# VHH binders against Asparagine synthetase domain-containing protein YML096W: the designs that were tried, part 39

Target 1, 314 residues: Asparagine synthetase domain-containing protein YML096W, of Saccharomyces cerevisiae (q04489r210to523)
Amino acid sequence: YEVTSEIDLNFTSLSEVSKNLYAVLRDSVKKRVESIHPRHIENSPIAVLFSGGIDCSVIVALICEVLQENDYKCGKPVIELLNVSFENPRTGLFPSDTPDRKLSINSAKTLQNLYPNVDIKLVEVDVPYDEYLKWKPFVINLMYPKQTEMDLSIAIAFFFASRGRGFLTSLNGERTPYQRHGIVLFSGLGADELYGGYHKFANKPPHELVEELTRQINNIYDRNLNRDDKVIAHNGVEVRYPFLDEYVIKLSTAEIPINFKVNKLILRKVASQYLKLDGISSEPKRAIQFGAKSAKMTKDGNKHGTDLLKENRN
Short names: E, the ipSAE of ESMFold2; O, the ipSAE of OpenDDE; V2, 0.75 times the mean of E and O plus 0.25 times the DockQ between their complexes.

## First folded at step 15 (VHH; framework vhh_gocatamig_d2)

Design J1 (from H6 with H98R; at its last look DockQ between E and O 0.03; V2 from the best seeds 0.00; counts 0 for: pae E 20.1 > 2, grease 24.3 > 24.2, placed apart)
Fold by OpenDDE, look of step 15:
Structure J1 (fold): chain B 314 residues (1-314), chain A 122 residues (1-122)
Amino acid sequence: as target 1 above (314 residues)
Amino acid sequence: EVQLVESGGGLVQPGGSLTLSCAASGFTFDSYELAWYRQAPGKKRELVAGISRSGYTKYMDSVKGRFTISRDNAKNSVYLQMNSLRAEDTAVYYCARRTPYSKDWYGTFDSWGQGTLVTVSS
């Protein structure tokens, strides 16, 4: 794929481009929801990796729209929002203190209010430090041949999230253990790569942004999918990536001006204009390892993301 | 119904020690993070110590090295061991559990007990 270097300085095409993006995203989500088998079984949960950010919130909203188009005879369709949060000794944060947990609570509430006919469950996946240590060697083996600290921090977050052991919190604050039931898992992967969602993209000149986004989307299979799929699949769930639909990628790379791909501007426009998600945070997304605080878990670790894992950590 | 009942408070000399206990009931104890708060006369309530589900702990700076929070899930109890007590530690101490929902969607502590008075005086 080649990312266009076109610039719309006056944003004259923003409305039209956002409409087109909404259409292809909607269709992407629709075909992926409708292909779930057995489709005739009502109230089968759909799971979503959920950080509370704009990308996963858009996916949830689109899923809800698709579900509302169907006539369910028995109860509300169920969506499980899987939010992972780590107990991190380095940062001193409890699972409830992580940025993604806080954001997920607010975003889930927004979505629940927007779609009252869908049973949206925020599954709070808390990972104690001892559990992290226990499963760390196993995850390292799963993600092979990836061998960096960054890979581990990402992989282990996906591992625990997709495992789906967590808690539900009632409106009155009562918290109860919960195990994920959904066997299909939706991921917002691709949104940051397509629409410039990472902080490192901030303040880059257009030509550099074009180069970087081109690199990101063309390397997404090797850098992300290979690692993530193995880890997630181990937990018996099939992962689906709406943003990586061929039509979504083609439109996003070739037809969206580069200045619309700053801090996911175009995606935010879609969210506000078509999905009533104006209340979702306008801040750039944190990578999962930073949002969930799975990176640099030890106080004395002086570790860098690019560091190779030590031998015999298995 | 959710209940938190504090005990163990009393009068102690400076430099002395006390152990506060909180007995919890009416909820899944091991599913919650817990904390001790205190409120001194004329002051705002403040977080003293917190403990995660697994037992990871955090403290306000003024009590680090002196206070220890712990929990026993089998007994549905949380404790605060207070050593080297000072006059400024005089307060009503409250036990609380954390909830992510209510008026604050970012998570707060709630379900306060009656509190237990700790007085440090010569």
Scores: ipSAE 0.200, ipTM 0.656, lowest interface PAE 2.0, mean pLDDT 88
Fold by ESMFold2, look of step 15:
Structure J1 (fold): chain B 314 residues (1-314), chain A 122 residues (1-122)
Amino acid sequence: as target 1 above (314 residues)
Amino acid sequence: EVQLVESGGGLVQPGGSLTLSCAASGFTFDSYELAWYRQAPGKKRELVAGISRSGYTKYMDSVKGRFTISRDNAKNSVYLQMNSLRAEDTAVYYCARRTPYSKDWYGTFDSWGQGTLVTVSS
């Protein structure tokens, strides 16, 4: 793929381009929901890898719209939003303190209010440090050939999210243990690469941005999916990537002016204009390992269990 | 009904020690991080110490090395051992279960005990 260098200085095409993106993205989600056999939906929820950010929130909203078109026999369909947060002795943050958890709670509430006919469950996947240590060697083995500390931090976050052991929290604050039931997981992967979501893109001139986004989308399978798919698939789930649909990528690279791809402008416009996600569309971007606080566990951590000895486990 | 009942407060000399206890009921104790907060007259309520579900602890800087938080999941209890007490530690101490939720979002409310007064006076 090759990202267009077109610039629309006066934003004259913003409304039409956002309408076209909404249409192809909706079709991408629709195709990926409707390929799930109706009996699967009747017997199991749809799951979403959820950080509370705009990418995954757009996906959830589109899933809800598609589900409302197709009445299912089971009454209210269920969507499981899988949000992972780590207990991290290195940073001193507990799962309840993480920015990703706080953002996810707010975003889930917004989505629940918008779609009362869908049972949207925020699954709080809290990962105790001893669980992290127990599964770390196994995840390292699964993510071959990727072997860096950065790869591990991302893969282990996806491993625990896709495992889906966590809690639901009721309106009165009571937590109930909960296990994911969905076998199809949706991911917002691709949006950063298509629409300029990474912080490092914020100040690039247009020609450098064109080159970088072109490189990112053409390498996404080797860099991100190779690492993540092997780890996630072990948990018995299939991950679907609506932003990586062929027609979504083709429109996004060829037909969206480059100046609409700064800080995900075009995606935020779709979210606000077509999906009523105004509050969510303004939130700053974080990588999953930073939002879940897994990045410092492996890079700054001790590969022996000595970190445990510096804090009272009792 | 969620209940958190603090005890063990009292009057103590500077440099002395005191152990606070908190008995919890009405919720799944093992599912929550726990904390002690305190509020001195005319000041905001502040986090003193927290303990994660797995037993990791954190402390405000002024109490590190002097206070120890612990939990006993079998007894649904959380404790605060306070050593080397100072006049600045004088406050009402509250036991709480920690939550990322607020009343404004899900109708969730942080559950607090009635508090136990600690007075450090010479």
Scores: ipSAE 0.352, ipTM 0.720, lowest interface PAE 3.6, mean pLDDT 81
ESMFold2 (binder alone), look of step 15: mean pLDDT 80; pTM 0.799
ESMFold2, look of step 17: ipSAE 0.000; ipTM 0.113
ESMFold2 (binder alone), look of step 17: mean pLDDT 79; pTM 0.797
OpenDDE, look of step 17: ipSAE 0.018; ipTM 0.288

Design J2 (from H7 with S53R; at its last look DockQ between E and O 0.17; V2 from the best seeds 0.00; counts 0 for: pae E 13.3 > 2, placed apart)
Fold by ESMFold2, look of step 15:
Parts: structure tokens; C-alpha cells; sequence
Structure J2 (fold): chain B 314 residues (1-314), chain A 122 residues (1-122)
């Protein structure tokens, strides 16, 4: 794919582009929900890899809209929002106080209020440092040939999120252990690459942004998907990627002016205009990937993301 | 006014047991992680055990398997059960509340109790 260099300084196409993006995103989510056997929807939750950010929140809202088009016999359909948080041994942080957890709680409440006929469960996957150390060598082996600390931090976050062992927290603060039941997991992978979500892109000139986003979307299998898919598949689930639908990518690369792809402007517009996600659409952008935080959670201190990993068989 | 009040310290023989309590007031207890620190004379204050708002625990290596931290959110209290006490455990023990990550990502503690003295001596 080639990202268009078109610039729309007056924002004259913003309304039409956002309408078209909403339509293809909705169709992408609909196809991926409807391909789930109806008996599984009635008896098994749909899961979402959830950071509380705009990418995954848009996906949750679109899933809820698709589910509301049908009258399910077994009561409310269930969506499991899988949110991971890691203990930080360097600072004494416990998993429950991370910024991603706080954002996820707020975003989940917004979605629950918008869709009271869907049972939206926020699954708080808290990872103590001992548990991280136990599974670190195993995840390193799964993510071969990717071998950097950055690859590990991303992969291990997705491993624990997709394993889905965590807690449901009631309004009074009481926690109940909970294991993910969903066998189909939705992921927001692709949104950062399509709509300029990574922080390092925020100040690029338009021509450099075009080059970088083109590179990112064409390399997504090598950098992101192969790593994430291997690790998530180990936990016995099928992962679906609505942003990587061929029609979503074609529209997003060819028909959305480059200046709408700064800090996910176009995606935030879709969220506010079509999905009533105004509060979430105004939040600072955050990576959907959990890995950057786990890279900082070592007793050895400030490892660089490209540092080679120590193998457990050395 | 945020308050943390420790109790339960005292003199015990080596191998004995003691339970420390920390009564909290002036904040939404359920929303905070709590910890026990200790400070022996002439030494730095050190983390003994911590507990997240959801009940996850951590321990310093020398007390793991001997000490148990717990919390009772209904009573706004955090506890430290200390078993198999050693002379090296002699210290003033402090209850502390962790600064929320959104205010301080480094995981500092913003409120401390007055401390309760534990003396392990034959």
C-alpha cells in the first residue's frame, strides 16, 4: 500500500471521509462478529484486548452495535475487556494503579452506560513480578525470531492479556477471580499505523509522515502481527483485527488526507460523531500495546528496547 | 486529614509471632495500595511488604514465607502477621500509603504512620 500525500488544509472532506471510514469499519467488525457461530455468541463471550484507548473502544462500540441488530435468546451477550497491568519492582508499583488501568476503568464505564443491553465485563489482569518472571522465558521462545527487549515487552503484555486470568471488580471494590471465556479476541492492531497514533509521529512534516505510515502498514506482519499472533494463539484463541480489513486499509491509505492522520484525528472524529465516544475521543493518545511498560519493569533498571535478551538456556 | 495509626508492636522472643495493625482514616481506603516499611536504628527505611488495592502482595526477600500482609477494606485496616521472628527484625514498623501512579509514576509513598516498635530479644 501507498499512503496518499493529499493535504486538506480546510478540512472540507472531513465529514465525508469520516462517514466513509465509519462505514468500512462497521462492515469490518460486522463481518468478524457474524463469522462467529451463533451458538458461540449465545454461550460464549466475545473478548477484546483492551487498553481503554480510542482504538479498542471504537471496536467495542461497533461490536455492541452489531450485537444489538440481533435478538439473542440467552439474555445479554457478553463482551470481555481484557486489560493487563504489571507490577513494577523498581518503584514498588502494584498493578492496580497504572495509568492504563485507570483509563480502562473510565472507558469501560462509558461503554457500559452506552450499551446497557450488553454485559461488558472489565477483566483486570494483574501480573505480579513473580508471575512475569515465571513466564518470561516461555514467551521469549514463542516470539522467535524477534529477540529485543521491546519485542519481549509487547509480547508478554499480550500473552497475559490473552490468557485472561484476572478479576472482576464490583462497585463496592470487591474483587472476584475471573477467567476469560471468549474464544474470539478482537484487537485494535493497525490503528496506530493507519492514523498516526505513535507519539514519535506527532511532529513530523507531512511528507515524512506519508513515508513513515506507508512503511509501517506494509511491514505490519513482520513487526507487529507475527509477534502478537504467535503469543495470543498460544492461549487458545482466535484473534481478529478489524483495522486490518482490506477495505479499511485501502480507504485509510488512499482516501484519507495525511493531515487527518496526526494523533488519530480521523479516528477520533469517527468515535465522537458516530459512536458517542466524546470523552474517550478527547483523551491523549495511548498505545494499544502493553509492552512499553513491561520493558521498564526490571530490577536491572533502564534496559533499551533493542537490547538483546538473556536466554534462559544460557 | 489522612491518618495511618500503627499498633501491635512490642517485645517478643526469637521464634515468636506478632501481628501489626494499621488503622486508616481520611481517604478512600479501597483505592490505595498500602505497605509496611521498617527502620532499624542507624539504617535506611526499607520496604517489608506491600499490598495492592486488589490484594496482590510483595515481600522483601528476608521476610518471604515468614510475614504475611493483608487488608480488610471493610475495617479500613492493613495488617502484618510476623512469624518466626529474628533479632534482625527489630525495628520501628511504619504503615504507608502509596502515591497513585497518575500523580507519581515512580511509586513513592505520600503518607506515613507514626510507627510501632518491634523488639525481638531473648
Amino acid sequence: as target 1 above (314 residues)
Amino acid sequence: EVQLVESGGGLVQPGGSLTLSCAASGFTFDSYELAWYRQAPGKKRELVAGISRSGYTKYMDSVKGRFTISRDNAKNSVYLQMNSLRAEDTAVYYCARRTPYSKDWTGTFDYWGQGTLVTVSS
Scores: ipSAE 0.000, ipTM 0.176, lowest interface PAE 13.3, mean pLDDT 78
Fold by OpenDDE, look of step 15:
Structure J2 (fold): chain B 314 residues (1-314), chain A 122 residues (1-122)
Amino acid sequence: as target 1 above (314 residues)
Amino acid sequence: EVQLVESGGGLVQPGGSLTLSCAASGFTFDSYELAWYRQAPGKKRELVAGISRSGYTKYMDSVKGRFTISRDNAKNSVYLQMNSLRAEDTAVYYCARRTPYSKDWTGTFDYWGQGTLVTVSS
């Protein structure tokens, strides 16, 4: 794929481009929802990896729209939003204090209010430090041949999220243990790569942004999917990536001006214009390891993401 | 009904020790994070110590090394061991249950005990 270097200085095409993107995203989500084999079973839950950000929120909204088009006789269809948060001794934060947890709570409420006919469950996956330590060697083995600290931080977040063991919080604040039931998991992977969602892209000149986004989307299979799929699949969950649909990628790379791909501007436009998600945070997305605080788990850790894992950690 | 009941407060000499207890009922204890707060006369309530479900702890700077928060899930109780007490530690101490943020992000705790008075004086 080649990312276009076209610039629309006056944003004259923003409305039309956002319309087109909405259409291909909607179709991408629709075909992926409708192809679920247990779909014939009413109220089969769909799971979504959920950070509370704009990418996963858009996916949830689109899923809800698809579900609302169907007639369910046995009650509300269920969506499980899987939000992972780590107890991190370095940061000193409890799982409930992580950026993604806070964001997920707000975004989930927004979505619940927008789609009252769908049973949207925010599953709070809290990972105690002892659990992190316990499963760390296992995850290291799963993600092989990836072997960096960054890989571990990401993989282990996906591992616990997809495992889906967490808590539901009632309106009065009561928490009850909950185990994920959905066997299909939707991921917002690709949105950051397509629409410049990472903070490091901020203030890059257009030519550099084009180069970087081109690199990221073309390397997403090797850098992301191979690692993530292995970890997620281990938990018996099939992961689906709406943003990595062929038509979504083609449109996004070739037909969306590069200046619309700053901090996911075009995606935010889609969200506000078509999905009523104006209340979702406009902040640049944090990578999962930073949002969930799975990076640098030790207090004395001078570790860098690019550091290789020590031998015999298995 | 959710209840938090503090005990163990009293008068103690500077340099002395005291252990506060909080007995919880009416909810799944091991599903919640807990904390001790204190409020001195004329001052705002402040976080003293927190403890996660797994036992991870955090402290305000002024009590580090002197106070220890712990929990016993089997007894539905949280404790605050206070050593090397100082006059400035004089306050009403409250046990609190931590909850996820509400939509408006008001408060991180939904239930509080009645408090127990700790007085450090010679």
Scores: ipSAE 0.023, ipTM 0.397, lowest interface PAE 3.7, mean pLDDT 88
ESMFold2 (binder alone), look of step 15: mean pLDDT 80; pTM 0.803

Design J4 (from H6 with T28R R97K H98R; at its last look DockQ between E and O 0.56; V2 from the best seeds 0.00; counts 0 for: pae E 13.4 > 2, grease 24.8 > 24.2)
Fold by ESMFold2, look of step 15:
Structure J4 (fold): chain B 314 residues (1-314), chain A 122 residues (1-122)
Amino acid sequence: as target 1 above (314 residues)
Amino acid sequence: EVQLVESGGGLVQPGGSLTLSCAASGFRFDSYELAWYRQAPGKKRELVAGISRSGYTKYMDSVKGRFTISRDNAKNSVYLQMNSLRAEDTAVYYCAKRTPYSKDWYGTFDSWGQGTLVTVSS
C-alpha cells in the first residue's frame, strides 16, 4: 500500500471523507460479526481488547450497531470489554489506579448509555505483581523471536487480557469474579498505523509522515500482528482486526489526505460525527497505552521499552 | 450494608507502638484493595498505606519503615502496625475500601468507618 501525499489545507473534504470511512469501517465490522454463527452469539459473548481509547471504542460502537439489526431470543447480546491493569511496585500504583483503567471505566459508561439493548460488560483484568512475575518467562518464550521490553510489555498485556480472568463491578461498587466466555476477540490494531496515532508522529512534516505511515502499514503483520497472534492464540481465542480489512486500508491510505492523519483526526471525526463518542474522541492519545505500565514494572527503574531483555533463553 | 469498624487507637508516647485493626463486612473482602487514611485536625485526609488483593503494599514516605499494613482475608480484616511513633502521626485513622470508579456511574466513593484516634504525646 502507498499512503497519499495529498494535503487538504482548508479541510474541505473532511465531512465527505469521514462519511466514507464510517461506511467502510461499519462494513468491515459487520462482515466480522456476521461470520460468527447466530447461535454462537446467543450462547457466547463477543470480546473486545479494550483500553478505553478511541480505536477500540469505535469498534465496540460499530459492533453494537450491527447487533441491533437483529433481535435475539436469549435477550440482550453480550459484549465483554477486556481491560488489563497491572500492579506497579515501582510507582505503587494498584491496578484500579492506573490511567488505562480510569479511561476504560469512563468509556465503558459512555458505550453502555448509548447501547442499552446490548449487555456491555467491562471485565477488569487485574494482574497482581506475583502473577506478572510468574508468567513473564513464559510469555518471553512465546513471543520469540521478538526480544525487546516494548514487545514484552505489549505481549504480556495481551496475554492477560485474552486469558480474561477478572471482575465485573456493579453500580453500587460490588465486584464479582468473572471469566471471559467470548472466543472471538476484536482488536483495534491498525488504527495507529493508518491514522497517525503514535506519539512519534505528532511533529513530523507531511512528507516524512507519508513515508512513515506507508512503512508502518506495509510492515504491520511482521511487526505487530505476529507477536499478538502467538500470545492470544495460546488462550484459545480468535482475533478479528476490523481496521486491517482490505477495503479499510485501501480507502485509508489512498483517499484520506495526510493532514487528517495527525493524532487520528479523521478517526476522531468519525467517532464524534457518526457514533456519538464526543467525550472519547477528545481524550488525549497515549502511546502504547494498552499494557504501557507493564514496561516499567521492574524495581530496577531504568528499563525502557526498546531495551533488550536480559533473561536467559536456555 | 458495607461496614468498616476501626479499633486499636489510643494514647502512646513518642517512639511507641500501636496496632490498628479494621473489621469489614457487607462486601466480598478479597475482591477489594484496602487502605488506611488519616486526618489530623485542620488538615486534609491523606493516604497512609494501601494493600492490594495480592498483598502488595504502598506507604506514604513519612511512614515507610515504621508502619506495616497487612490483611487477613479469612477474618475480613486489615491491620496497621505502627512503630516508632512520632507526634506528627497524631490523627484519626480510617480504614477504607478502595472503589476507584467514577461516582457518576457507580454512586460510590471509597467507603470508610468512623475512625480510631491515635494520639502521640511527649
Scores: ipSAE 0.000, ipTM 0.306, lowest interface PAE 13.4, mean pLDDT 77
Fold by OpenDDE, look of step 15:
Structure J4 (fold): chain B 314 residues (1-314), chain A 122 residues (1-122)
Amino acid sequence: as target 1 above (314 residues)
Amino acid sequence: EVQLVESGGGLVQPGGSLTLSCAASGFRFDSYELAWYRQAPGKKRELVAGISRSGYTKYMDSVKGRFTISRDNAKNSVYLQMNSLRAEDTAVYYCAKRTPYSKDWYGTFDSWGQGTLVTVSS
């Protein structure tokens, strides 16, 4: 794929482009929801990897739209929002204090209010430090041949999130243990790569942004999918990536001006214009390892993401 | 009904020690992060110490090295061991439970007990 270098300085095409993007995203989500089998089983939970950000919120909203088009005889369809947060000794943060947890709570409420006919469950996956340590060697082995600290921090977040062991919190604040039931998991992977969601892109000149986004989308299989799919699949869930639909990628790379791909501007436009998600945070997305605080877990953590893991993995 | 009942407060000399206890009921104790708060006369309530579900702890700076928060899930209890007490530690101490879906969507600690008074005076 080649990312276009076209610039719309006056944003004259923003409305039209956002409409087109909404259409292809809607269709992408629709076909992925409708392909879930068996179709005759009503109220089968759909799981979503959920950070509370705009990408996963858009996916949830689109899923809700698709679900609302169907007639369910056995009550409300269920969506499980899987939000993972780590107890991190370095930062001193508890799982409830992580940026993604806070954001997920707010975004989930917004979505729940927008779609009252869907049973949206925020599954709070809290990862104690002892659990992290316990499963760390296993995840390291699972993600091989990836072997950097960054890979570990990402993989282990996906591992625990997709495992889906967490808590539900009632309106009165009561927490109950909950295990994910959905066997299909939706991921917002690709949104950052397509629409410049990473913070490091915020001040790049257009030509550099084009190069970087081109690189990211073309390397997403090797850098992200191989690692993430392996870890997630281990937990018995199939992961689906709406943003990585061929039509979504083609439109996004070739037809969206590069200046619309700053801090996911175009995606935010879609969200506000078509999905009533104006209340979702305008903050740049944190990578999962930073949002969930799975990076640099040790108190004396002077490790870098590019550091290789120790050879003795077992 | 959620209940948190604090005990152990009293009068103590500067440099002395005291252990506060909080008995919890009405919720799944092991599923919640817990904390101790205190409120001195004329001051705002402040977080003194917190403890995660797994037992990881955090402290306000002024009590680090002097106070220790702990929990016993089997007894549904949380404790605050206070050593080297100072006059400025004088306050009503409250036991708190994490409640993420109150008016504050970012999650707060809520106290459900009457509190226990700690007075440090010579």
Scores: ipSAE 0.410, ipTM 0.754, lowest interface PAE 1.4, mean pLDDT 89
ESMFold2 (binder alone), look of step 15: mean pLDDT 79; pTM 0.799

Design J5 (from H6 with H98K; at its last look DockQ between E and O 0.43; V2 from the best seeds 0.00; counts 0 for: pae E 17.8 > 2)
Fold by OpenDDE, look of step 15:
Structure J5 (fold): chain B 314 residues (1-314), chain A 122 residues (1-122)
Amino acid sequence: as target 1 above (314 residues)
Amino acid sequence: EVQLVESGGGLVQPGGSLTLSCAASGFTFDSYELAWYRQAPGKKRELVAGISRSGYTKYMDSVKGRFTISRDNAKNSVYLQMNSLRAEDTAVYYCARKTPYSKDWYGTFDSWGQGTLVTVSS
C-alpha cells in the first residue's frame, strides 16, 4: 500500500472523505458481524478488545448499528467489551487506576446510553501481579519468535484480555465474576497505523508522516498480526479486524489527505458526525501496554521495549 | 448502608507499634479497593496506604518499611500495622473505600469512617 501525500489545506474534502470512510467501515463491520452464524441462531455474544479509545468505540458503535438492523426474538444481543488492566509494581497503580480502565468505563457508559437495545457488558479483566508472573513464561513461549520486552507487554495484555476472565461492575460498584462467552473477537488494530494515532507522530511533518504510515500499514502483518493472532487464538477466539478490510485500507491510504491523518482526525470526524461519539476522549490513543500498564512490570525502570527477553526466565 | 468503623488508635511512645482495624459493612467487601488516610492537625488529609482487591499494596514514602496494610475478606476488615512510630505520625486515621465511579466515572475514595486518633508522644 502507498499512503498518499495529498494535503487538503482548507479541509474542503473532510466532509466527503469522512462520509466515504464511514460507509466503507460500516460495510467492513457489517460483513464481519453477519458472517457469525452462531449469533443468528443462538444469539452468541460478540467480544471486542476495548480500551475505551476512539478506535474500539467506533467498532462497538458500528456493531451495534448492524445488530439493531436485525430482529432478535430472544432478547437483546450481547456485546462483551474486554478491558484489561494490570497491577504494576513500577507505577504502583491498581487495575482501577490505569488509563484504559478509566477511559473504558466512560466510553462504555456512552455506548450503553447510545444503544439501549444492545446489552453491552464491560468486562473488567484485572490482572494481579502474581498472575502476571505465573503466566509470563507461557506467553513468552507463545509469542515466539518475537522476543522483545515490548512484544511481551503487548502479547500478555492480549492474552489476558482475550481470555476474558474478569468482572462485571454494577453502577454502585458491586462486582460479579464473569467469563467471556463470545467466540469472535473484534480488534481495532489498524486504526493507529492508518490514521496516525500514535502520539509520537503528532508533530511530524507531512512527508515524514507519509513515510511512517506507509511503513506501519505494510508491516502490520509481520509486526502485529502474527504475534497478536497467536496469543489471542490460544484462548479459542477468532479475531476480526475491521480496519484491515481491503476496501478500508485502500480508501484510507490512497484517498484520505495526509493532514486528515493527524491524531486520527478523520476517524474522530466519522465518530462525531455519524456515530454520535463526541464524548469519547480526543486524546491520542495509548498503546495497549501503556494504557493497561503492562509495560515494565518490574520495579527496575531500566528496561526498554526494544530489549530482548532474558533466556532463562523460570 | 455502607459503614466503615476504625479502631485501635491511642497513645503510644515514639518507636512503639499500633494496629488499626477497620470493620466494613453494607457492601461486598471483596469488590473494593481500600485505603488508609490520615489527617494531622493543621494539615490536609493524605493517603497513607492502599490495598487492591487481590491484596497488592502501596504506601506513601514516609511510611514505607514501617507500615503494613492488609485485608481479610472473610472478616470484611482492613488493617494497618504501624511500627516504629514517630511523632509526625500523629493524626486521625481514616479507613476509605474506593468507588469505581464518580460523577465523571473515574474512581475516587468515599465512605469514610469516623476515624481513630493516633498520638505518638513521649
Scores: ipSAE 0.548, ipTM 0.814, lowest interface PAE 0.9, mean pLDDT 90
Fold by ESMFold2, look of step 15:
Structure J5 (fold): chain B 314 residues (1-314), chain A 122 residues (1-122)
Amino acid sequence: as target 1 above (314 residues)
Amino acid sequence: EVQLVESGGGLVQPGGSLTLSCAASGFTFDSYELAWYRQAPGKKRELVAGISRSGYTKYMDSVKGRFTISRDNAKNSVYLQMNSLRAEDTAVYYCARKTPYSKDWYGTFDSWGQGTLVTVSS
């Protein structure tokens, strides 16, 4: 794929481009919901790798709209939002106090209010530091040959999310242990690469942004999916990526002007205009990405995500 | 019914030590973060120490190096070992369970003990 260099200075196409993106994203989610094998349907098969950010919230909203198109015979359909939060021994920050968790709680409540006929469960996957240490060597072995701290932070977050052991929290604050039932996990992966979501893209001039986004989307299978597939498959689940649908990528790279791909402007517009996610679409970009927080858990502090890991076998 | 019962308070001279205990019942103790708070006469209640589900600890600055919080999940108990006590440590000490749903580290605490008085006096 090749990202267009087109610039729409007056935003004259914003409304039409937003409409087209919404339609293609909805079709992508619909295909991926309706292709779930019937042998799994009665077991509430749908979960979402959920950070509370706009990428995953759009996916949740679209899944809910697809589910509401169907008649259901035995009650409300269930969607499990799997939010991972790591205990931070460096700062004493408990999982329930992290920015990721706070954003996820707020976003889940917004979605629950919008879709009262879907049972949206926020599964709080809390990872104590000793459990992180226990599984760290195992995940490192699964990542082979990938060897960076960024790879580890992403892979270990996906490992615990896909394992799906966590808590449901009641209105009075009481927590009950909960094991996910979902075996098809939806991920917002691709949105950052398509719509300019990474902080390192924020100050690039348009021609450099075009080159970088083109490189990112063409390399996403080599870099991200191979690493994540090994880790997630260990937990007996399948991940689906609506943003990486062929038609979503074609529209996003060829038909969306490059100036709509700064800080995910076009995706935020879809969220607010078509999905009523105004609160989420306007949230400041202060919450860390899914998985990125775990890199700061090390006693060494301040490691960059590209730093090489030491061998942690034996 | 959730209960937290503190014990171990008393009168102690400056430089002395005390161990506070908090016995918990009515909930899955292993699943919760616990904390000790204190309230001195004329002051607001303040966090003294907290301990996570996995045993990691946090202390207010004035007690670091003097106080140690610990938990025994087998006995459903949390402890505060207080050494090198000062007159400023005089307060009612409360054991608390942290609400799992919160917006920040301090969060809200949804269950409190009745408190145990610690008096440090020459």
Scores: ipSAE 0.000, ipTM 0.173, lowest interface PAE 17.8, mean pLDDT 77
ESMFold2 (binder alone), look of step 15: mean pLDDT 81; pTM 0.819

